# VH-VL binders against Tubulin polymerization-promoting protein homolog (tppp-1), part 12

Target 1, 180 residues: Tubulin polymerization-promoting protein homolog (tppp-1), of Caenorhabditis elegans (p91127)
Amino acid sequence: MAAAAGFNWDDADVKKRWDAFTKFGAATATEMTGKNFDKWLKDAGVLDNKAITGTMTGIAFSKVTGPKKKATFDETKKVLAFVAEDRARQSKKPIQDELDAITEKLAKLEAPSVGGAAKANAAGVYSRLTDHTKYTGAHKERFDAEGKGKGKSGRADTTENTGYVGAYKNKDSYDKTHGK
Short names: E, the ipSAE of ESMFold2; O, the ipSAE of OpenDDE; V2, 0.75 times the mean of E and O plus 0.25 times the DockQ between their complexes.

## First folded at step 8 (VH-VL; framework fv_bebtelovimab)

Design D36 (from D3 with light chain S95K; at its last look DockQ between E and O 0.18; V2 from the best seeds 0.00; counts 0 for: pae E 2.4 > 2, placed apart)
Fold by ESMFold2, look of step 8:
Structure D36 (fold): chain C 180 residues (1-180), chain A 122 residues (1-122), chain B 109 residues (1-109)
Amino acid sequence: as target 1 above (180 residues)
Amino acid sequence: QITLKESGPTLVKPTQTLTLTCTFSGFSLSTEGVGVGWLRQPPGKALEWLALIYWDDDKRYSPSLKSRLTISKDTSKNQVVLKMTNIDPVDTATYYCAHRGYSGYDYYFDYWGQGTLVTVSS
Amino acid sequence: QSALTQPASVSGSPGQSITISCTGTSSDVGGYNYVSWYQQHPGKAPKLMIFEVSNRPSGISNRFSGSKSGNTASLTISGLQAEDEADYYCSSYTKRSLVFGGGTKLTVL
């Protein structure tokens, strides 16, 4: 049994956002492409081409998906864990601290209005908004508040059962960064 | 030569917000990998970690105290500030700020301030 | 209180070797190589003696060594000296936190 790797979010809420990005440009899609993964991270301010780059996300995505080139929600969480691991090699933070920083940013992302207006008037509204779907890509993020978001700050993962993160942390300690 | 010094009130009333300032020298909080943490030690008791702020403004808090703590930094003034809300007599302790060592992937503190005793009275 | 278990006290005579234990779980001491040891003399700030289980910071005597086995970390002080009399605290990373042991008072007899 594979569980989420120490994620501090509500899977149901995040899966709605994940699904919206998965279907961006492909209404029948059920698995996320690397392009839409990078769009999600870029819109959330995670992929900034400074601390976390498209090279890092591309390597992590390929590592999880292989020839399939698409990720389920569970596989997408694994991709995020690998991105956090790669970032931690530079920052020297615990991998879990880097993953928490990523999930905090993803949790603050404004959801597309697909659910609200689309539920009531998907055909008409979507048809007109497709000309401006790039609006979401150019949408400004809000810097006003961060830190103690309810889903992230209020859920401590004291003994979260993710053998991936725990076991890797142990292995990472044995493979110190400066060792050959 | 890394040095840190805590400053703030020594006597505080219950329900107030405690504000502590760490002023440091010999390092920059803009340098990748660098962090400053806060810890406390009640009289005659063990150390307790409170919070940590990294150079990139990433912040980590003790889970049991997170709702009462806010950590912030001013890199240009070489300062880190801790605020603790709704202070209570159980918060009486010596408070330390400390430099996080960054030669490994863990939480350890290699340089410490002298500490400041905060007493919470009636 | 303390998530890590240390003996309340330990004693030894000058020149002896002593060991202070720090027992946690697979979620901290056993799961990570992120155990540190701090020495604290009365009225003083803690001093880092060991980090990452066994690494000594610059300027720390090689009489101090650290190790772990399973869920138990150990600090060993060889050639015990009067100035080693102090309180000793272990710490370990856990997911999203840092926890300390309750402390061990070392008495040099």
Scores: ipSAE 0.441, ipTM 0.734, lowest interface PAE 2.4, mean pLDDT 79
Fold by OpenDDE, look of step 8:
Structure D36 (fold): chain C 180 residues (1-180), chain A 122 residues (1-122), chain B 109 residues (1-109)
Amino acid sequence: as target 1 above (180 residues)
Amino acid sequence: QITLKESGPTLVKPTQTLTLTCTFSGFSLSTEGVGVGWLRQPPGKALEWLALIYWDDDKRYSPSLKSRLTISKDTSKNQVVLKMTNIDPVDTATYYCAHRGYSGYDYYFDYWGQGTLVTVSS
Amino acid sequence: QSALTQPASVSGSPGQSITISCTGTSSDVGGYNYVSWYQQHPGKAPKLMIFEVSNRPSGISNRFSGSKSGNTASLTISGLQAEDEADYYCSSYTKRSLVFGGGTKLTVL
């Protein structure tokens, strides 16, 4: 008998997030579709097509929702439990551990991703945001080559009304770059 | 035959970091389902689970000690390393590494090292 | 993490059957079929005797058996032998951890 795995998250908090995914593409939706469920898991990095596949999630979803093909929040929890169980069969880890891994990922995701923007690994986004070498525009001017803030000198808006955005440093370089 | 052996300092000063190494044979941490754990036992006291690392680098820690523990593996060397920070005399114990049982979805240990006594003293 | 509760000591004569109890909660022993038992002789590493409540590893005597009812797991040793004198620990998986009992010293009289 598969040990009853428990959810180690705040239902109220997760419900909010669940609602956002439930209403993705359907503003009046009160139940989550299989498509949006997969999106949720994919966006969270749970559905990776390796350890957890769309087939696994689809099967679990169908088991719970049947012909209705939509899930309430509670039903969604059941689906997640089935996904965890299925994963556990493969990994030989406790079902609870698999469920925790899933729920931890889901709890970190606040909203659906809009467009093909690659799952910027939050870590990747953070690294990108903290990598001063990748700073563009006004942000680039605020930091030195070592990534240290320049303070006031980096924030001085020299509003020269030159028609260029304030951080544009290539004024009058067009002719040099285009061979006139 | 599965064997495990603990190695590391047997005497540690308070506030230092304890580093223990488990060297094993008879199995590989590249095998799906395989896990290696660390446990300890203070003299005359009960067993305590510390940490577990799986083949896929999934790491589990005792909730009470999580902030002090780091478990890692070197699959090529058949080694698992446990680091425990801010050591205190209360951490004096025999430390064991053990192979996680492979039969199911549970945390049980079917093969154990002989253990290494670590004494924390100023 | 609440330790599982075991009797501090049990005793029996050779040939007798003894039972060691391990009491937990619905979050550990009662919630899962993930109870293990370990035998430990003085100065030795623990030895797995039972896993998943009632399963014996290869090489373990059939004199050792495990069961569970509610929040209490039990290790039964039948046909008690002198070599059975040891400490016995129960263990159970919880939601986030592995917990052990306080251990039971078995004396063979």
Scores: ipSAE 0.783, ipTM 0.906, lowest interface PAE 0.6, mean pLDDT 89
ESMFold2 (binder alone), look of step 8: mean pLDDT 92; pTM 0.940

Design E36 (from E3 with light chain S95K; at its last look DockQ between E and O 0.18; V2 from the best seeds 0.00; counts 0 for: pae E 2.9 > 2, placed apart)
Fold by ESMFold2, look of step 8:
Parts: structure tokens; sequence; C-alpha cells
Structure E36 (fold): chain C 180 residues (1-180), chain A 122 residues (1-122), chain B 109 residues (1-109)
């Protein structure tokens, strides 16, 4: 597993925050669900349903995780890269500008809001401008979206109604789109 | 038909604030994907990027100069303004404004003004 | 102040091909595909010749080509002409900023 190219953060430091969101609502979880991914992005102000929407994050998450429905830390970084790519297509800015904006916001957030994840351990924070470690090598194929969207999972369900289906009590709304 | 022209003082004193105006034609800074950047070139030396403003008022600054720079736009006047505070003799250079429009092309600038020489006396 | 390394000068005769190198690090040239090349004649503003490593803007001769290997980008000018005599600068994107090479003076003999 190579170090992530194009990420403006310290992986070890951010992985602690990723772990906190991964375990939100499930203390034994080792891989991040789509719901907790969206919570991380919402709490950080990345997912605002204007510039970056739940549709964009859902598509990116599905591209990376497929039938597994959950992501390792390295897979989560790939999801973020796809979100940045999708945002850049709309904003007409460089993909790396959009990824940097996302990573800056995520790196500043210490723990889930309203969740029981405490700020008990905030020691050892490193935050420096790491522009020299943003890319290592060139991966033109890593941002290609075609071919990965094969057999969209019968997405008649992802119309305007998806936001209203089971909105009051339901959890894991993303799980209903996996496994097709 | 894209043209840009820099204007402002040609001689400034140390500690003053330098204000440069880029007046352009042939494009609008309200057009999605468009941006205007500022660069400089000390006499006989390399180019240095200073700042960039996008159509949506999003801004970028050189990390080494960020605390001294402010970029702004007036779309109705077809102008972009750069302010640089606490001027020093090392800031003597030809200053350029430049247009960019290429999505996903990084910070490539396809049309440039003629440049304006700013000399800082000390 | 130069983050990217270029040879100070290069020369060639009319009709030759010449290559100008631009060496950075894994944090700029090696880490992104956002290398640009600019031509600057004396007293003139820079002109964009190449962007995204190898792409030419409209109106740029196909005698100009760009490539990259590892941390080094290259500008190749084939069929040298007297009008090609100028300074050439490379630039690279790096974390929402831009860095330039020190420039290369091309002399056409």
Amino acid sequence: as target 1 above (180 residues)
Amino acid sequence: QITLKESGPTLVKPTQTLTLTCTFSGFSLSTEGVGVGWLRQPPGKALEWLALIYWDDDKRYSPSLKSRLTISKDTSKNQVVLKMTNIDPVDTATYYCAHRTYDYSGYAFDYWGQGTLVTVSS
Amino acid sequence: QSALTQPASVSGSPGQSITISCTGTSSDVGGYNYVSWYQQHPGKAPKLMIFEVSNRPSGISNRFSGSKSGNTASLTISGLQAEDEADYYCSSYTKRSLVFGGGTKLTVL
C-alpha cells in the first residue's frame, strides 16, 4: 500500500480521526460505512448538499467499495479523491485544488459531533504544509470514472425519492444500494 | 481578443502598500472556470507567482507572501486588484496579470498583460 | 527563489532539435501532471507553449513538445528557427500554488 499521493495531511494523525468516525455507533468497527463517511464530511463542512452532495459521495463510495459496502482507510482516501474529481468537474477548478480544500477541512476536525467519541486524546498533532508530499508518481487511471460504474445497481431507487425513503427512523440508508 | 493591462505606481517607497490594477477585455470574470493571476519577475530573474482569483471569488496566494497579499475583483469594471503591504527593495520587479480558463490544467496562464515595472527605492 | 532546476543556457543550429530539462521533486514535477512551459522574448511577456506536461495551446507549433519522466520534465523544440531564440521557463503546480524554474536561455546559432 503506497502512501497517498495528493493528500495534504499526516496520514497517521488523520487515521486517528478516521478511526473515531469509523467506530461511531459501532465500537468494534474496523472499516468505515458510507453513513459514517457522510457524517465525517458533514461534520467537517465538506458535505453541504450544495457544492458537495450526498449523491456525489454515494457514487464515489460505491465506486471504491462495490459489494463490500465499507472502506479501509486507504480506500476512504480513494473515495475522497473521487469526490474531489466530481466536484472539480462542476467547479471548473483543478482536481488537486478541490482535494486540498476537502483535506484541509477534514484535518481540522478532531471528533464526531454529538457522538460519544471524546476529545480525550488530542496529543501528538502534527500539522504542517506538506506540499512536497502531495503527489508521489502519476496515476492517470486513478481518477477515471468510466468502466467503474458498470451495472449501476438497479438505481431506479436513487431518484428524487431517495431522500424521503425511511427518513424519520432509518439508519444505513446507503446499504440499500449495495449488493445489486 | 483577450487583453490585460497592468497599472499602478512605478516608484514606491519601502513600507508602503503597493496597489496594482489589472484591467482586461475580451472575457468576463463572471464566466465559470475563468481566473486572473498576478506574477512578478525581478530584473534579470525568474518568474514568481503571487496570487489568483477565480470567477466565484475564491482566492489563492503564494505561501511565502500570503500575509502581505490581498487580491480582489470588480467584475463590473473588468478589473482585478492586487495589494502588497510593507514593500521592500526586494519587491522591485515587473508585475504581470494573466488570464486562465483551462479546467484541470493546474495554474497555466494563457494570456498575459505587457507588465509594469515597479521600482522600490531605499 | 527557484524551486525547479533548468540549465542556464542551451544552444543549437537552425534545423536541429534541442531539449530543455526542468527538474523538481516528488512534491511538484513528479507528483502532478501540471507542468507548463513559457517562452519569453526580451522585453516581452511570457507566452504559454505547453500545459499539462505535453498539451499545446491553440496556435502553438507542433515543433514544441513536452514530456515528463519521474521528477524531470522536458521541452523539445524540433526544427530550430531563429525566432525560437528566447528564455524558456517551466512551472509546476504544487499544493494550490505554482513554482517556476530559473529559466533557460536558448541561443540559435
Scores: ipSAE 0.327, ipTM 0.632, lowest interface PAE 2.9, mean pLDDT 80
Fold by OpenDDE, look of step 8:
Structure E36 (fold): chain C 180 residues (1-180), chain A 122 residues (1-122), chain B 109 residues (1-109)
Amino acid sequence: as target 1 above (180 residues)
Amino acid sequence: QITLKESGPTLVKPTQTLTLTCTFSGFSLSTEGVGVGWLRQPPGKALEWLALIYWDDDKRYSPSLKSRLTISKDTSKNQVVLKMTNIDPVDTATYYCAHRTYDYSGYAFDYWGQGTLVTVSS
Amino acid sequence: QSALTQPASVSGSPGQSITISCTGTSSDVGGYNYVSWYQQHPGKAPKLMIFEVSNRPSGISNRFSGSKSGNTASLTISGLQAEDEADYYCSSYTKRSLVFGGGTKLTVL
């Protein structure tokens, strides 16, 4: 009996990423479409049209979702398992090895690529997301100059209803800068 | 009959690069599902997996040693080569090459060379 | 990668059954059915005895059997013979790599 393939990732963490792709182009979506599934795999470098093709992913997706044509998170995992199985049949490598290769790539991708920036190596996206110098708004306030988290002090929602975005530091500076 | 044989230096100095060659017969590394792996065993210690190369030139490395290891194959010569950089006395071990097939097990080695003892000493 | 945990030594008399345990985690032994067992006599190369938890390669005696429960795999040797005296190593797939146990010395009394 072929050893049941297991997922070597944190479900909670991946679910967050899955949600982002599920809602790509559909803000209220709770289930992932085949199109968004392919986008997810493509952006992650899993779907490369060589080892793993759109045909393979489409077949796997249809097997799980049927007429519904949408997948829950758990169903998406089933689809990924089928993709790995299909790949393993072709490569003659263990299913788990193929699945781990897929899941490793997916785990590195945090968000959908927008437009021509698709070629950014998952490593590049991660590096950008972890580069604290590029943080803006509320995220910037959560980290010190060295990129270390400030903890609770960085999360304090000063709900001052001042009409300014919470991360705006130049409150009441207009008159000083414009000589009124 | 499947046979594997390790060859290379038996004495290496620290900081040097160790190059080991596995010459095999009875199978081809062009056959789908076939792989050749390297393992080592320090004297009186446990086995350690080092690297694996598949017929399609896909490679796997021990995570702890990945930066020091390079595995390659010459299918025409039935040879697999392992290079390990920055050798240290702690790398003193018997080094084995071994055969892997998908038909048997994806993660098991069914045929082994006799091993070659590599001593690292100044 | 942390080595799998094996007892350092086990012993038995001829004709007895002994069991060697191999304990890992949910990321290796407990996560997959890719556990192998190797027998190694002194000065010899390892020999594959069990693959995928409980399968025997051709030519391996049916006295050798494998099982798994939770994060622990077990090798059982029934009808212990003098020739079974050797070191035994378990291995498991983990994160696209392989991990081995520390080995168990089996002594036949």
Scores: ipSAE 0.785, ipTM 0.916, lowest interface PAE 0.7, mean pLDDT 89
ESMFold2 (binder alone), look of step 8: mean pLDDT 92; pTM 0.937

## First folded at step 10 (VH-VL; framework fv_bebtelovimab)

Design k1 (from B3 with heavy chain S105Y; at its last look DockQ between E and O 0.35; V2 from the best seeds 0.00; counts 0 for: pae E 2.2 > 2)
Fold by ESMFold2, look of step 10:
Structure k1 (fold): chain C 180 residues (1-180), chain A 122 residues (1-122), chain B 109 residues (1-109)
Amino acid sequence: as target 1 above (180 residues)
Amino acid sequence: QITLKESGPTLVKPTQTLTLTCTFSGFSLSTEGVGVGWLRQPPGKALEWLALIYWDDDKRYSPSLKSRLTISKDTSKNQVVLKMTNIDPVDTATYYCAHRSYDSYGYYFDYWGQGTLVTVSS
Amino acid sequence: QSALTQPASVSGSPGQSITISCTGTSSDVGGYNYVSWYQQHPGKAPKLMIFEVSNRPSGISNRFSGSKSGNTASLTISGLQAEDEADYYCSSYTSRSLVFGGGTKLTVL
């Protein structure tokens, strides 16, 4: 399903933006959480809780990540393809058109905004230059979603992923009752 | 019930910008899934798709012409506008606007305007 | 420079069946079920006859049918009538565009 969609962006450029969101609230993170995925989509204007909802993004995220609950960059691209497919069921646009609309918005957004105090540096490399493991040593996994960002969609959606069975891929989008 | 009509200049000079307006009735560009496309047909030749604008302002352009095309809508006037820059004699064609329905996934156009011939002369 | 290949012309007598082919690639006709057929009479705008390979819009005669196999779509017109004399164009979605065939002139003898 995810292989049917092509991405219209420069992976290297977008990877930098993806890294910034991955590290939002967790400077040592290397894989994106569902909450930071939703923040990326919200900041870009993709997740608007009208056309594309936290339920849709949560289901797509869980479908790709399963029990791991975190996504690599390549896995994040698969999540985006599933979001586009789910949206296309509603809009009746080709899946590629929906994916292009999503990726165009994500590619324009350079770093976390509005909710990213001090963590939204323009360079990204700046944060790596100061990232020595000596003081804490321990991995900082628990982050605080204190009053900024969505947060709620990642929790409830993750537990109810089975609402979207794997039947969305082609059959419903092609089959008019007339077809037999 | 659904009608579309193209308007704009019929004779243009090379290098000018062509502006075409599609005025429609019998549908709303606020309806989910609906779009308006532009196509053209050079005299005696095949159809060519140019652009499509969706109800949500998502825009798609023919890759070969994208750098020359701008599509926009004015929902309050029931209009869609196509601009094509740097007009050349090869752009001589009948230009059509056409309705895209929300009842199918494809780029198919179920209602067409009558077309307007645009001639590019020297 | 049409992306899809159609025969330039086809002819038939009233009452016969004819088929117009439309050949593309795995990235358009073969890769998507978004093939359409348009009829165009001289001096008129195109009219949608078939969409999604085989679906007829309301008001289109069941004499018109569509199919595809691999990278080739087909329009079949049964019970050919004088009014069917027109140009016929196929189109297919490709990942970021819509491409047309070069057109087929149908002559009813």
Scores: ipSAE 0.500, ipTM 0.781, lowest interface PAE 2.2, mean pLDDT 80
Fold by OpenDDE, look of step 10:
Structure k1 (fold): chain C 180 residues (1-180), chain A 122 residues (1-122), chain B 109 residues (1-109)
Amino acid sequence: as target 1 above (180 residues)
Amino acid sequence: QITLKESGPTLVKPTQTLTLTCTFSGFSLSTEGVGVGWLRQPPGKALEWLALIYWDDDKRYSPSLKSRLTISKDTSKNQVVLKMTNIDPVDTATYYCAHRSYDSYGYYFDYWGQGTLVTVSS
Amino acid sequence: QSALTQPASVSGSPGQSITISCTGTSSDVGGYNYVSWYQQHPGKAPKLMIFEVSNRPSGISNRFSGSKSGNTASLTISGLQAEDEADYYCSSYTSRSLVFGGGTKLTVL
């Protein structure tokens, strides 16, 4: 029996990513659907409809999940192994090489792509989200000039009931412009 | 007929980067299943596998040397390039490029270049 | 990566049969049927003689045969000829690598 192909990734790290795809469109989901599995593989560039097709992934998924049609994280790993095996029959690569190619692609993808949004370099999105200098509105008030959170003081909508909308810069300028 | 030929410097200084080129004929690296590998053999010592590149640009490296190796291909020129960084005298060896047979699922090489001796000396 | 173990040298007379052993582990020779054998004459590139334990490439003499038991692969050369004098290397695929034996020098007496 050919030694079972192994996964060259950190299970804890990948499980977090898996969870994000599992909950895509279903916030309370604990098991991955076939649709979300295909989404995950497609977003990662694994499912390309050439070397690895939706038919291949569907068959592999069904083999593992049966009538349940949902996969746990461990079951998902089994599905990936079957996909690698199926691909290896055509490519003549070792199964391990096919699996490694798949898992490397999956490990690079941090979150599901939302339709039309450019491959936002997750790193770029995080850098933009963490760049406090680009914060606008209420978010800007939550952080000091150094990007440190102000805690409760930054969240307190001190709506001074001054009758002016908080972003109004010309407070008390009316008398200067219309002085009698 | 399948042929492969290694080219590059035969003398390299320590800490430099070694760049070797494999030029081949008789097959295409665009063909599914095809791969080209690099191996080396120090004088009077055993063979060592270094890297493999497949037609689909999938790259495999020896685990012990992975951090120092980069393999690439130019399909249009029928060339594969191997780069090895931080060269040391222990890297003195005959370097071979070889065709990976795709009649099986394993790593075996059915056609070899003649090899090029690379000496690392200060 | 642990090298496969081969005898340093073997010898035989013309017409005799000799066997070269290659011992690995359950992670390489024992774990896969991807054992290969290479012949290398002095100053020449290696030549593939056996692949997948017992298969011969086209053009390789039927005097060369391969087998495996447990973690040990064997190359047998029957009807030994002077031209068979060379170094022989075994190899095996592992999960993420290719490993070689230390080589065996075959002398034809």
Scores: ipSAE 0.864, ipTM 0.941, lowest interface PAE 0.5, mean pLDDT 90
ESMFold2 (binder alone), look of step 10: mean pLDDT 91; pTM 0.937

Design k2 (from B3 with heavy chain S105W; at its last look DockQ between E and O 0.22; V2 from the best seeds 0.00; counts 0 for: placed apart)
Fold by OpenDDE, look of step 10:
Structure k2 (fold): chain C 180 residues (1-180), chain A 122 residues (1-122), chain B 109 residues (1-109)
Amino acid sequence: as target 1 above (180 residues)
Amino acid sequence: QITLKESGPTLVKPTQTLTLTCTFSGFSLSTEGVGVGWLRQPPGKALEWLALIYWDDDKRYSPSLKSRLTISKDTSKNQVVLKMTNIDPVDTATYYCAHRSYDSWGYYFDYWGQGTLVTVSS
Amino acid sequence: QSALTQPASVSGSPGQSITISCTGTSSDVGGYNYVSWYQQHPGKAPKLMIFEVSNRPSGISNRFSGSKSGNTASLTISGLQAEDEADYYCSSYTSRSLVFGGGTKLTVL
């Protein structure tokens, strides 16, 4: 009975990672699709098409999500337990051992891989994403020089109907630069 | 016929690293479901499970000793190695390697080595 | 990890039946059907006698049987023989470990 296996990770930490995969290709998503679930497992090296196949993961995913075809974080944990159980039938390992093997791999993966590019240190992506000095466009305007959010004042599209794109610094400088 | 044999030092000094080797025959660590475990028994005391390694290089450790233990395998040589760091006199015991039965989902050891007594003394 | 509780010793006469108890918790004996029993003669390696509460490995005498109720597993040896004199250990799989009892010395009188 898959029901008694425990997870050897910190839920809060893993949920953050789960969120990243959930929102992969869908920035507003709050539930994980089967496709993104498979991507998560594949990127982590859990889904290897040998010991754990896409068929196994698909079946497990469907068992939990049914017609909704999307999983919450808690539902995702249930799916993982079913995958572990299915694998255990073949390996003859305790379900807990299979689950631990899966969860250990998942816990090491920080972010979704984009293209064939190497294990981008998720730490590097997060550091880049949190580095306010690298923010461009509208994002730059949302934070002060210290990286603190400006709140509503930073989000106000002051679209001054001046015909210039927001944050254009050279407004009315054309005549000065062209000698009229 | 399945056989296992433990080898390594029989005398170790405190703080040193103990390295034990299990050499086995009659089965392969390339076979799905196969595992080899290490257990120990202090003189006149109960058995204690230490570690287990599976054919797919999945490794399991006693939670209390995990930080001190490293298990590895050489499938081509039919060997499993256990390393235990920071040895103490309390670690004096007969050390066994054993074959894990894959007839069930638990940790059952159906074939054992004869064991090797390791004494820790200054 | 908390050891399983066994009686220190049991005794019986040839031909009698004896039972050795192994008491754990809902996290081990009571939580799983992964109880095993080992026989150990002096100076010898342990021998697996029972696995999964009540299953016998090949070659083990049918005089050995296992059962479980609640958090207590039991090994019963029927038709006691002199060769049965040994130490007996119970074990149980837990969520991430294998735990053993303290052992029971069986004396055949």
Scores: ipSAE 0.853, ipTM 0.936, lowest interface PAE 0.5, mean pLDDT 89
Fold by ESMFold2, look of step 10:
Structure k2 (fold): chain C 180 residues (1-180), chain A 122 residues (1-122), chain B 109 residues (1-109)
Amino acid sequence: as target 1 above (180 residues)
Amino acid sequence: QITLKESGPTLVKPTQTLTLTCTFSGFSLSTEGVGVGWLRQPPGKALEWLALIYWDDDKRYSPSLKSRLTISKDTSKNQVVLKMTNIDPVDTATYYCAHRSYDSWGYYFDYWGQGTLVTVSS
Amino acid sequence: QSALTQPASVSGSPGQSITISCTGTSSDVGGYNYVSWYQQHPGKAPKLMIFEVSNRPSGISNRFSGSKSGNTASLTISGLQAEDEADYYCSSYTSRSLVFGGGTKLTVL
């Protein structure tokens, strides 16, 4: 189940940022822990415990690292691809669009924040000055995972307004409006 | 019933910025999986995809046109707006907005507006 | 050149079956199961006939079917009717984009 995915970032630039998170709390660390991986994703706004959860990131991290429990930069990229793949099953976006959404957020963040210490000012300046993504990754393999459940227009979503997430459970839809 | 309608200028001058508005009904751009895309078709030519905005404000652009395009949405008005800068006669086309359904994959468009012809003067 | 190759035209008589081909590469048609077919009558917006290679949207006649082999997708129309006379475009996802064929004009005798 290891999907190949193209990364839309500059590896050298992002590896510097990855190193900063890898060394958070451990200045001599050379491989990223699951804890620091989750911190990176949370500081970047990727891990929000709604669309992308700590359960999803933990499963993906364990799948790649196994008993080692630490990831090289290349292994971290594979973890991100699995997170994107898992998210795409629900969102019905192409895996590449989900991966690009994740990598765009991660590439904007320069260093770990300390809770309540770093302000949006630094992140805001970074996002405005450096958000010109250059195409670095090439997608050279296909995505052909098809949904196996029933999924039509979201009729059950009328009464639940939770913003970013809506009704995930649905019954078969009645499609008279589409037939004309 | 899902409907979409394009609006904007029909005649523009080179170098201007083209602003097109898609007004829709019968769906919400807050529904997970839903998106609205823009496409164009020069007279007698094939379709060309321009941009897509998802319910979560994720935005995707044609790589060859990305530097000229900006897509945005206003969910309370049921509108999506496309801006294209530095218009040139080659941009003369019928412009469509189109719905991407919750249960579709890739960039599939199941409901389309009627289209609006934009002519760029020479 | 269009990224996907379609025949410029095909023709058939009412009641016959016809097939329109759409040939790409391993980076699009061959690499993804995100091929779609659109029907377009003159002066009208495109209509989605097939998505994900072979799936029909609700309300599309089962006379329309899609398939793929290698880098070539096919749209088959059985029981040809006068109303089927239109332009047909294939599309495929590729590398963060969507590409279209140049179109095929179907003429019904």
Scores: ipSAE 0.553, ipTM 0.794, lowest interface PAE 2.0, mean pLDDT 80
ESMFold2 (binder alone), look of step 10: mean pLDDT 91; pTM 0.937

